VH-VL binders against Putative dimethylsulfoniopropionate lyase DddL (dddL). Designs and how they scored, part 14

Target 1, 232 residues: Putative dimethylsulfoniopropionate lyase DddL (dddL), of Cereibacter sphaeroides (q3j6l0)
Amino acid sequence: MHSLSERVEQLRLNDCPDWLYLLHEFDALYRQGSDGGSRPIRTHRKRVRDSLALIVEANPAVNDRPPEVKPVTAHLGRALDLGERGAVQGMSRALARVAGRLTWEYGYEKVPKALARKYAYCEILGPRGPICAERLILGFVLFAPSTTYPQHSHKDIEESYISVAGAWSENDAAVHAPGSLILNRPGLEHRITTGDLSPCLLAYAWTGSEERLNQPGMKLSSPRKARIEKGI

## First folded at step 1 (VH-VL)

Design V14 (framework fv_duvortuxizumab)
Fold by ESMFold2-Fast, scan of step 1:
Structure V14 (fold): chain C 232 residues (1-232), chain A 122 residues (1-122), chain B 106 residues (1-106)
Amino acid sequence: as target 1 above (232 residues)
Amino acid sequence: QVTLRESGPALVKPTQTLTLTCTFSGFSLSTSGVGVGWIRQPPGKALEWLAHIDWDDDKRYNPALKSRLTISKDTSKNQVFLTMTNMDPVDTATYYCARLPGYSYGYYFDYWGQGTTVTVSS
Amino acid sequence: ENVLTQSPATLSVTPGEKATITCRASQSVSYMHWYQQKPGQAPRLLIYYASNRATGVPSRFSGSGSGTDHTLTISSLEAEDAATYYCQQYSDWPLTFGQGTKLEIK
């Protein structure tokens, strides 16, 4: 692979209005909240916004990665259409402008075949780009209808999901609608299920140290738990 | 290796202002999510959280003491300061500074200083 | 404020026995943190987010619970475990600690 520092005529964020627009919509998304949101959620929202503001102000390098698709990306058009008609239309429109430039991936060394057909994620801002940053990761995860994402956890990383399109639940709790935020704390396992009628598109944010975000150490909790949750 | 150490006066007279310094190494308050808090413990009693400051200069104070407390930092010197006004004999305690780790928005304290004892007496 | 009440206030146990310390919160707490404090020393983090052991903490220490009731368990007590143990919540401001449980080894 190629060092971004060695590139001639390096593009910066201010040279890339579609990427900048998408980051403005991430700021808006993490600025929204109910007045009754918990203190940990409010603190997390502020951490994401503050980190993002510093990154944008620094005008970071932008290096578009080769576009890559996964089977689940066949659902992206439908998810974006749903998002444009809902509470988070600004984010959906911003994402649509860069849809053809995204690098969709799995993040795990081994992914069960059923899950591989129903999920993928893409990083927008982070160590791997396209917008270069070391201490915040922003991206999207896309699920097909009726998807069960097995229990997983991250060491020393705080993770949030905000619904852009579709309905989902975590650990079989209340159904989450577009605009709602769920906070997953470091080291704690969580399980995601999506509704039966539409794809689900979630924006995510990871906060943590430079070392941890470069090598997050994503793990599925156990093969037994994963099999039980899939009805195997 | 993470270390924190408190410093300040051992004796304070009633009505005076106390200023404590926490000096630390092995981490930086420029690191997103990291903070430093102050906790005190009167002799033979429970721990009481006083205040904390995060990497972004966000400050939180115990509401019972908020009017008396000021927390500040010097990120370049790896120092956090606590000022407490109008000291009273009931404020006699060991004062600790402790780290809030960068991924612990749940506010637990993973490394603690040894504590500094402050006695308030006329 | 969320008031944490620990029980028992004092616990006396022989080496090799199991000790259970409970922490009851006046409001629901999703995850409790636990600290150990030996005489003349600063507190040491034992358990964070209900059940995660801090670095260097022996496997005999474990935490569990949710809602208003949380527990710290020491499965096979050793002489060095004589200390006061504190629970701590962060579900609401201000951060609060329990009153402490003093564990004595006979």
Scores: ipSAE 0.005, ipTM 0.424, lowest interface PAE 16.0, mean pLDDT 80

Design Z01 (framework fv_zilovertamab)
Fold by ESMFold2-Fast, scan of step 1:
Structure Z01 (fold): chain C 232 residues (1-232), chain A 119 residues (1-119), chain B 107 residues (1-107)
Amino acid sequence: as target 1 above (232 residues)
Amino acid sequence: QVQLQESGPGLVKPSQTLSLTCTVSGYTFTSYYIHWVRQAPGQGLEWMGSINPSGGSTSYNQKFKDRLTISKDTSKNQVVLTMTNMDPVDTATYYCARDYYGSWYFDYWGHGTLVTVSS
Amino acid sequence: DIVMTQTPLSLPVTPGEPASISCRASQSVSSYLAWYQQKPGQAPRLLIYDASNRATGIPPRFSGSGYGTDFTLTINNIESEDAAYYFCQQRSNWPLTFGEGTKVEIK
C-alpha cells in the first residue's frame, strides 16, 4: 500500500527537562566559590556561566545520539553513588537521570589497550553533543582507579575540570576534593593520576572560538580527535 | 522541620505588580529547586516557574510571558515571585514548593497565600 | 503542552472499599508521573512519584501503576481521612502540567 510519513518536529531543550536540569547543575557547579580562587579561575567560571546562559535561553536543538558504553563505564554507578554523598550531590543526581542516554567515546584513533580499559569521555553540550552548541563544550570524563592519563596541551582552548567524585591529582600536585576546579590554560602540558580506592568522575568545560570547537574533518567526529590528528 | 512559608499582600488592584516571598527553613536552601504553583478558587493546579537557588537559573511557563520573574536572596533563604499587570483572573492561592535537584515533583509545599485581584 | 485528563472527576466511596483514579496523558510521559493529595484548606501532599514509588510517610494502602499515557492511583481500604482531591502531574515536558483533579468523597 502507498503510505506517506509525517515529518516530526525537531526536539529542543525545553522539550527535554532532564537535559535542562543537567545544564542547571553545570551552572551551579561553575558558580560555587565564584568569589574565591585566582583571577583567571574566576574569569573562566564567569565565561562558562555566561555562555551557558545564552545557549539555554536560545532553546537549542537536541539530537539523539546512539548510547555507547566503554569498559570504564562499569564504574559509573559507583562514581555517581559517591557523588551523591558529597558536595556535588546535585550534579550526580542530574547525571544519573540521563546515564542511559550517554555516548561514551575516546578522543584518540589509536588508544593504548591499558588506557582504553581505564577511561572514556562524553560530550553533553557542544557541536557533537546531544545538546547543540558551537562556542562551549560541556561534558564528563570517567577514570578507573589508579589511572594515569597523559595529555597534550591545547591550542586556543581553555579547559577546566571540576571533581564530581573520586580523588585525583594533576602533575603530582595536591589531591583535589569534589567541587574543586582545575584550569588548564593553552600551552601547558597536563597529566592526570587517579586515586587507588575509587573511580574518578570529572565534569569538564572547553571555551574557545566556534572554529576551534567545531573543526570537522572527513574522518573526525570530535574536537579532541581533530586536535590529536593535527598533532596539537 | 522542613518548612516553606509564602508571604505578601492578600489584595492587589488590577494593573498593579504582585510580589510574593517564599521563606524556607529546616534544610539547606541551595540543595532544592523552588517552584511556584497557583490554584484559582475551586480549580486545579497551574505550574508557573522555578529557580535553582544555587545558580539562579530560572524556567518559566510561557503562558505568563514577560510578566513573571522569579529571583532569590540566599542570605535570607528566600525566593521571590514578581508578576506585573495583575488581572482579576490571577486571583488564586499561590504556593511555593521544593524539588530535590530537578526531580520536577514536589515533596514539600508552603501553606499557600490567597491573592485577590480586585478594585 | 501535555494535557492530563483524570477520570472520574468525582468518586463517592464507602470506607473499606477500594478506590481507583485514572490519569491519561495526551502523549507518552514514560514513568514521569506523580500523584498528590489535597485536603480542603491545605497544600498538596506528595503521595507517589515516578509512577509507582511511595513518598516518605505514605501508608501502603496507596499505590500507583502505569507507563506511557495511562496511569492509575489505587487506595486499597479507603479510610474516612482519605476524603480529598487527588491530582496527577507529568514532568516529561515543559511546562509541567497537572490533571484537573478527582474529588474522593466518603459516604
Scores: ipSAE 0.012, ipTM 0.563, lowest interface PAE 8.1, mean pLDDT 82

Design Z02 (framework fv_zilovertamab)
Fold by ESMFold2-Fast, scan of step 1:
Structure Z02 (fold): chain C 232 residues (1-232), chain A 118 residues (1-118), chain B 107 residues (1-107)
Amino acid sequence: as target 1 above (232 residues)
Amino acid sequence: QVQLQESGPGLVKPSQTLSLTCTVSGYTFTDYYIHWVRQAPGQGLEWMGSINPSGGYTSYNQKFKDRLTISKDTSKNQVVLTMTNMDPVDTATYYCAREGWDYYFDYWGHGTLVTVSS
Amino acid sequence: DIVMTQTPLSLPVTPGEPASISCRASQSVSSYLAWYQQKPGQAPRLLIYDASNRATGIPPRFSGSGYGTDFTLTINNIESEDAAYYFCQQYYSYPLTFGEGTKVEIK
């Protein structure tokens, strides 16, 4: 049959090599350092890798969202250049391949104006990501230099950050270098502060039930109301 | 078999410091968070705080701010609750409990009664 | 703090009858709700987690339901050994909080 109307078939992960390679680099990030971490960190790393392997094998749907930028994304090129020179070169290169396809967001309905200029996140794999998954969220957070991300918590979500580029500290602890993983347990408040010279790019993973990951219950320790669902 | 056992003094005088120990067995100590929950006679359960035995990270109910410390001794598979300035209203059975897959408690110690009186 | 309110305070039941206990949260806790059984002189025992999942070793006569602010623990075909206090617990937000407890009494 000959027609001007084309049937659009659902794209799947195996049809999208740049997304697949990015997920391969997430797997690599969560494999390194497995020998040195505490048991909760090793359990989290294994949970991320096991979930990711099952998701990749299932060849999930890919629904690219319209690209969206935020003021902080002006720093993305510099962050990727820093990552290219460091311990996480593969991740930086993989992310550069899809940089123009990312949907950067705040995750809160109202964000303080000062913070709105200094941070954003993007979900890569998850209920809101271009790569559809219900049991795992993978993404990135980008911070401008000298950013203090206010105290916040996530409901029933075990969250990790792995540094891709730049220096940062959590709750005023020691400075974290590229490749370092920090694990945040559900319900606990944490605050991120970035270094003064360079932007900071963090890869993140969220593990939890399908119900939790669709309704993460994010909140800031501020009088502003937070959106309860990440990804808008 | 998973077991948690509390130990410590059954009687504490007002203004003194309480120290209770929770000893665990039957699983890898560092794999599960340990919480402390207390219950006054004839009353309900009250969450006090928790510790990650691997990293030593703690969380406390703000009600006990500045009085409560939870610590660990990995070599002995023990978690220790320390609470200063005990008052008769702190009379309760104190339980240690193991965190399940989320912040619910899949195994509990048998509890230890602490009476605060002169 | 999230306040958990249980009803009824006391529930007398005859063996073989179903018993239902309600737990209401002062704000939504999604499905992050557990139920515990406590017999006199004993530690609490986990019955239900994530509102409706039965813990290992718990008989099928125990079931949980609910979402958001309203939750129910149901004991079908109650047995004499089920005489105990029952507590709900939310784990949506710190501090973790429990209901006041419901005393189930066998007539």
Scores: ipSAE 0.000, ipTM 0.430, lowest interface PAE 16.8, mean pLDDT 81

Design Z03 (framework fv_zilovertamab)
Fold by ESMFold2-Fast, scan of step 1:
Structure Z03 (fold): chain C 232 residues (1-232), chain A 121 residues (1-121), chain B 107 residues (1-107)
Amino acid sequence: as target 1 above (232 residues)
Amino acid sequence: QVQLQESGPGLVKPSQTLSLTCTVSGYTFTGYYIHWVRQAPGQGLEWMGSINPYSGGTSYNQKFKDRLTISKDTSKNQVVLTMTNMDPVDTATYYCARGYYDSSGYSFDYWGHGTLVTVSS
Amino acid sequence: DIVMTQTPLSLPVTPGEPASISCRASQSVSSYLAWYQQKPGQAPRLLIYGASTRATGIPPRFSGSGYGTDFTLTINNIESEDAAYYFCQQYSNWPLTFGEGTKVEIK
């Protein structure tokens, strides 16, 4: 029996094919639609792909963190099943292989009780992920059905979401299909609402400086401030 | 280190229900799909279905729909195959197998030893 | 369903000779094809996946090739221990399907 405390001290990515295959699926997601998207979206996709390629080539350290669950992770299996039947099935299959090894968290010091039951995120690649990297963060956000993830922002971080499973909208915009990418520019407020029928699983990528990604300074906007900024 | 082991009755009467258990060890149970494959004496391999042990979500070969159920017990690292209305034609060795993901889909990297189920009066 | 057809179904071979088994898919499976060996009384053992990648512990005398609909498993310098059934399997589409199997027997 090889216990957790007896695991190899310094594993690297090439020693961990399940993590490597998951990163291959991130590359595939950020390669889709590169010819047809807007210039900012194409530039962002290329930035993510280029950064990921350099990181993979460097064979970074892998430090599995203790698995953690949140109430919303009861929905992960359903989201993976939906994704396996859809346009991004490769990502869903790759994620299923590591599902039991993920560390789900909130990312905020205070989270409202209602929201705490309906969402969580996990970092896969980044300063705090199992796969060590300083200038790119890749991960997933999971939402229960009928979840509103309140208006929030990041300073100096360019963020994208790609739908893996489920229906969702951002800032009251049209519903996004699996495989579509939404780009959030640094400092801009955004709000996510999920559909009533199924959980929603989003892959995300953050690009920014090493300094910024290590200290993202995430904030949830107050309802009053959000309404004022909306112009009502 | 990775092991899969089938267990269950070796003999089932026609019209009765079969229940087989697959117990796994040596890896993270919820990280890999478990599939059931059967083989009639002297015949080839036939895929029956699979389960995602994290979600309990299942996929079945249409041939077995309406009489096949695959379920899981995460606390015991077990997957259970239940098949109703057994017929002599269902006589076969039943295997559970771990789905190996290689960036494109699933092949089977580890198999149980198999359990022979004879359907006879 | 994708139908997998193997030829030949029976292959007698003398030790030291090469053996080749063909697998044909009724529609393209790209490279999503695996080969298994099954000895009497044993579970199948994965030999090749991704059409041409050897599984861990598989001797180099086993090789796979092909893409799309036509695939070949080759055993160079066959040994007596290689007497077994061999099955191909596609994993491009549900349901997963296997070939009928080829019995390799040593003369």
Scores: ipSAE 0.000, ipTM 0.438, lowest interface PAE 15.7, mean pLDDT 81

Design Z04 (framework fv_zilovertamab)
Fold by ESMFold2-Fast, scan of step 1:
Structure Z04 (fold): chain C 232 residues (1-232), chain A 119 residues (1-119), chain B 107 residues (1-107)
Amino acid sequence: as target 1 above (232 residues)
Amino acid sequence: QVQLQESGPGLVKPSQTLSLTCTVSGYTFTSYYIHWVRQAPGQGLEWMGSINPYGGSTSYNQKFKDRLTISKDTSKNQVVLTMTNMDPVDTATYYCARDLWYGEYFDYWGHGTLVTVSS
Amino acid sequence: DIVMTQTPLSLPVTPGEPASISCRASQSVSDYLAWYQQKPGQAPRLLIYDASNRATGIPPRFSGSGYGTDFTLTINNIESEDAAYYFCQQYDSSPYTFGEGTKVEIK
């Protein structure tokens, strides 16, 4: 009960200006469409902003994770360079200031080997992030060029992606530009494919119950499994 | 450089509890799973279980589940294997090993520690 | 549990000759298969992972192949230092399981 960690003074968000400024850029990112867009997108943007405002006001604990890299993080510098020249430059600049402090991970017990070389994510705010929160997850996902992130789903979690850098499509839909938001409803499967010329950096937000965000029921589907399920 | 080192008693009496420690250095402790694998004299390798040092979640081979516990001490960069009710058939060299991809194959191993169970 | 079966269990080879060791899984493990080398008194050393990828520092004479249930470790132009036990391991599903091991003896 009286571990060494409990004796050390706990850092809080107001003590960590680089993390705080990154969260301000998340707020700005989710505020960009508040004057327009579809009803579900506007509702989701407001939900993220409202949750984030309450979390920031509470001045939560900050527990920096040991930095960790993955093969895909070799592309991070290029992705940030692209973002700094585009529509979401504020976010790219804020992320660059904490780049060396990020813990990149896969989130699954097993990741297909091809995907493991071309993908990783980092949670910034959430139950497992450096900034502690129970009912909102904010983070980034990084993809190498020409990556297909297989179909995946989650139950009772509403997820959005906003492009920071690079070109991508979801479920074979039209290519998404930096700053555009894609909303994935709970339980619906989605697949991400990135363009051939540059890496793709996405900001993401998950909203859901405390129970669900602490134990997300994420499930990956391989092309082989999907083919078998469809009787092909 | 990456190093894993096992330590613990070389002799255990039947029915007693074994406690082995794996101390790691040269990398970020919480970034890689640690597994325990044992090898009886002249026999093959047997996976026992693992721990994710990030949160402390564990996975056990069901053969050992009722008597095996794996725990961690992040302040010391240590993983501890505890196994109750030792039997002569548990005589083996015990290894800890690092998992590169969160629960898969083992890229670095400790040197192993021989545990003999006899009266 | 997935059972891993290695053949042969003992493999005498002459230096300069190729050696091949087979590993068969009782059910498909895709390419989630690793090979380890163990010399007497030493810990196992990773040789091959994901069925065919050579680990860092492993000489190019070692190669792996296979998918599903049938896998092969090949040592081309075998050297005296390659006398050791060789084990395959599946990591498709828990519990992770190893083959019985193949003793490679240099004659």
Scores: ipSAE 0.006, ipTM 0.437, lowest interface PAE 14.6, mean pLDDT 82

Design Z05 (framework fv_zilovertamab)
Fold by ESMFold2-Fast, scan of step 1:
Structure Z05 (fold): chain C 232 residues (1-232), chain A 119 residues (1-119), chain B 107 residues (1-107)
Amino acid sequence: as target 1 above (232 residues)
Amino acid sequence: QVQLQESGPGLVKPSQTLSLTCTVSGYTFTSYYIHWVRQAPGQGLEWMGSINPSGGRTSYNQKFKDRLTISKDTSKNQVVLTMTNMDPVDTATYYCARSRYYGYSFDYWGHGTLVTVSS
Amino acid sequence: DIVMTQTPLSLPVTPGEPASISCRASQSVSSYLAWYQQKPGQAPRLLIYDASNRATGIPPRFSGSGYGTDFTLTINNIESEDAAYYFCQQYSSYPLTFGEGTKVEIK
């Protein structure tokens, strides 16, 4: 848990065109298909867009964190190449411009060794991200090929994923198309599996109260966690 | 009912300063950017600049930067375009238009005001 | 500056048939592209934003497609009231720029 008041704040968002461009692409991503999808999906898209618009207009502080890589980030270049040819080209290009400035992390207190080699995430906008915000988190999750990300859930947080690159499925359902939004409501568990041929890059958004987003209370399901640790 | 309305002189002499006002109603003034776009007779559209009414931050097309100032009056829900040293080539219909904070597509426009620059 | 090139500049079209207008950006604008309709003596009217989303009140016969540098506005089953100029506009970077316009004439 970091205190935003203790960060050195010498730049603001409007001074940082590469971060602005990335947020433009998040906005575009959550506007696509505004007349499509279920009511909960449309409501979530609007909530993300509205929150983002207010945050950007406030011209928040930008505090670049020290760059950090994880084993999975060896796949980032290939994921970006795949995204450049896909439906979400602008997002891939915007992310490439800041790739060297990203702080890739694990979100859990303890991560199984098999999973630690195959995934990481980075926060772009949020309490801990380079772009400071309290009521919205935007970021990316990167997976190696053939990754199973175990069941997990969040309390009082709506979470969405939009595919930027690669093939994936949730709870063994059909493969999600690039640009499709998958909504995970508060308290519902979900499990992600990626395809065998390419890495998978997902954009994510979390909406919730300021209190909840600062302490999301994420938890991996115990039965599945044991299996993942065994490499199953 | 969202409305944008331009007002100002229809005739300006060469070398004089133009002042146009855009008055808005039917929405929260500080929630949308206001842009100025002009169109010379029989020609296409040309973006001049914008203002964020919340903070007053402006963006200008470099072509006009030395002559153009955009300002706001939040108490009146108005945005003002001021352009110095007017030239006959500046003869055009001037529009104000609004956009969201991100996504500078113009969902509502004023009706436009024709400004003729001649002696 | 990003240059927006529209083709064709003049498009005579028969009522009931589809009409398509192309817009090409000199560099990628992602999906930050809008289409406007302008009738003589009137302000432009927003048709499409973010390349493919219809603006409020716009009939479903209008659709937009494309990403990056190549974009298309399609009017399916064109009606006589659709005779107008059509402009594309990018909002990926400053200065915001418009295409030169396409005049759609109903035959």
Scores: ipSAE 0.005, ipTM 0.438, lowest interface PAE 14.1, mean pLDDT 81

Design Z06 (framework fv_zilovertamab)
Fold by ESMFold2-Fast, scan of step 1:
Structure Z06 (fold): chain C 232 residues (1-232), chain A 120 residues (1-120), chain B 107 residues (1-107)
Amino acid sequence: as target 1 above (232 residues)
Amino acid sequence: QVQLQESGPGLVKPSQTLSLTCTVSGYTFTSYWIHWVRQAPGQGLEWMGSINPSGGSTSYNQKFKDRLTISKDTSKNQVVLTMTNMDPVDTATYYCARGDSYWSGLFDYWGHGTLVTVSS
Amino acid sequence: DIVMTQTPLSLPVTPGEPASISCRASQSVYSYLAWYQQKPGQAPRLLIYDASNRATGIPPRFSGSGYGTDFTLTINNIESEDAAYYFCQQRYSTPLTFGEGTKVEIK
């Protein structure tokens, strides 16, 4: 017996080198520039890294989900090409290796048709991800060019986005470039708008209690949802 | 100047508990993980475990199971390795080493090592 | 656990000649591989990290190469002060594991 799968029936993280490699790149992403940024951002980066380290050490169960695509995933190849030239090349390369195994989803019961053509997300590590974890969620969000994404904040969950590829702005503020982290504190609402020329690929991390991460609020804000349904 | 220094008993009897202390200086104690690595006489290096001094998160080599505990004292800039049920095969030089994370485990600075002999 | 196998275990070398040490992992560790030097009575010293990056203060005669399962440490124009044990280490998954070591001896 030379591997876990030979000794036991349940597939575990150490049996899945491409998933483990992707998690290594998440660690690198949240370790990059650790001496910079505000104290809340530094604390959040450390919380993600520490939680991830404990999860990896526990060698969690891996339950690959059926692959699923959405219209926006036609842009994934372009986004990965852009990431290859960016500040976070390693993450783009790691993601490319598992691209065919990803389950892209909306996360909402009803999605406006205009938005449904322009975005999707996939959970990599978490209660619903292929890699089982209850106190940390790691994943990706993909946006088409010229996308306006309404976002609802979550109570008791810290959420971060790190740009892997493409340009975007939050609440019509300054443009965020690859490698930049934005921290969404609990209780604050954000709106994401992507640039006109390229798709945008964001890595995300959610930290919070097991109770909160197993039941996050995935609801769009009412005024912005109405605008998107009207195509404005 | 970054320095790590191990201290503790040079002799332990079989079935007794080992306690080793790693004292660090010359950098911010809470900015790096501390790992423990041992080396039996004439043999290779064996990773034992690690701790994040900022939060106290730990990681252990499963080979040591319930025997190994790593703790910290931030007021003294110290990390403590405790290992129960010592056996003659645990005779080794024990090192503490500074790492950038639990699993990226790049050991850029090491203590001088302390030889622990387990015999009656 | 990932098993790291080094060859040769003993390597006598003449000053000025190149020396090469091989390290093989039982499964892919990508580029997450480091090399350490240990002189008698001393702690190990980091030489190379992430397969090919030279650590601070390490002379340019030391270089690393490889990816996946096969890695090489090369010492060009070996000097008498390079007599030491050399260990490879994977940092891809826990437990972190080391090779058994190669003793480089100057003739």
Scores: ipSAE 0.007, ipTM 0.485, lowest interface PAE 11.0, mean pLDDT 81

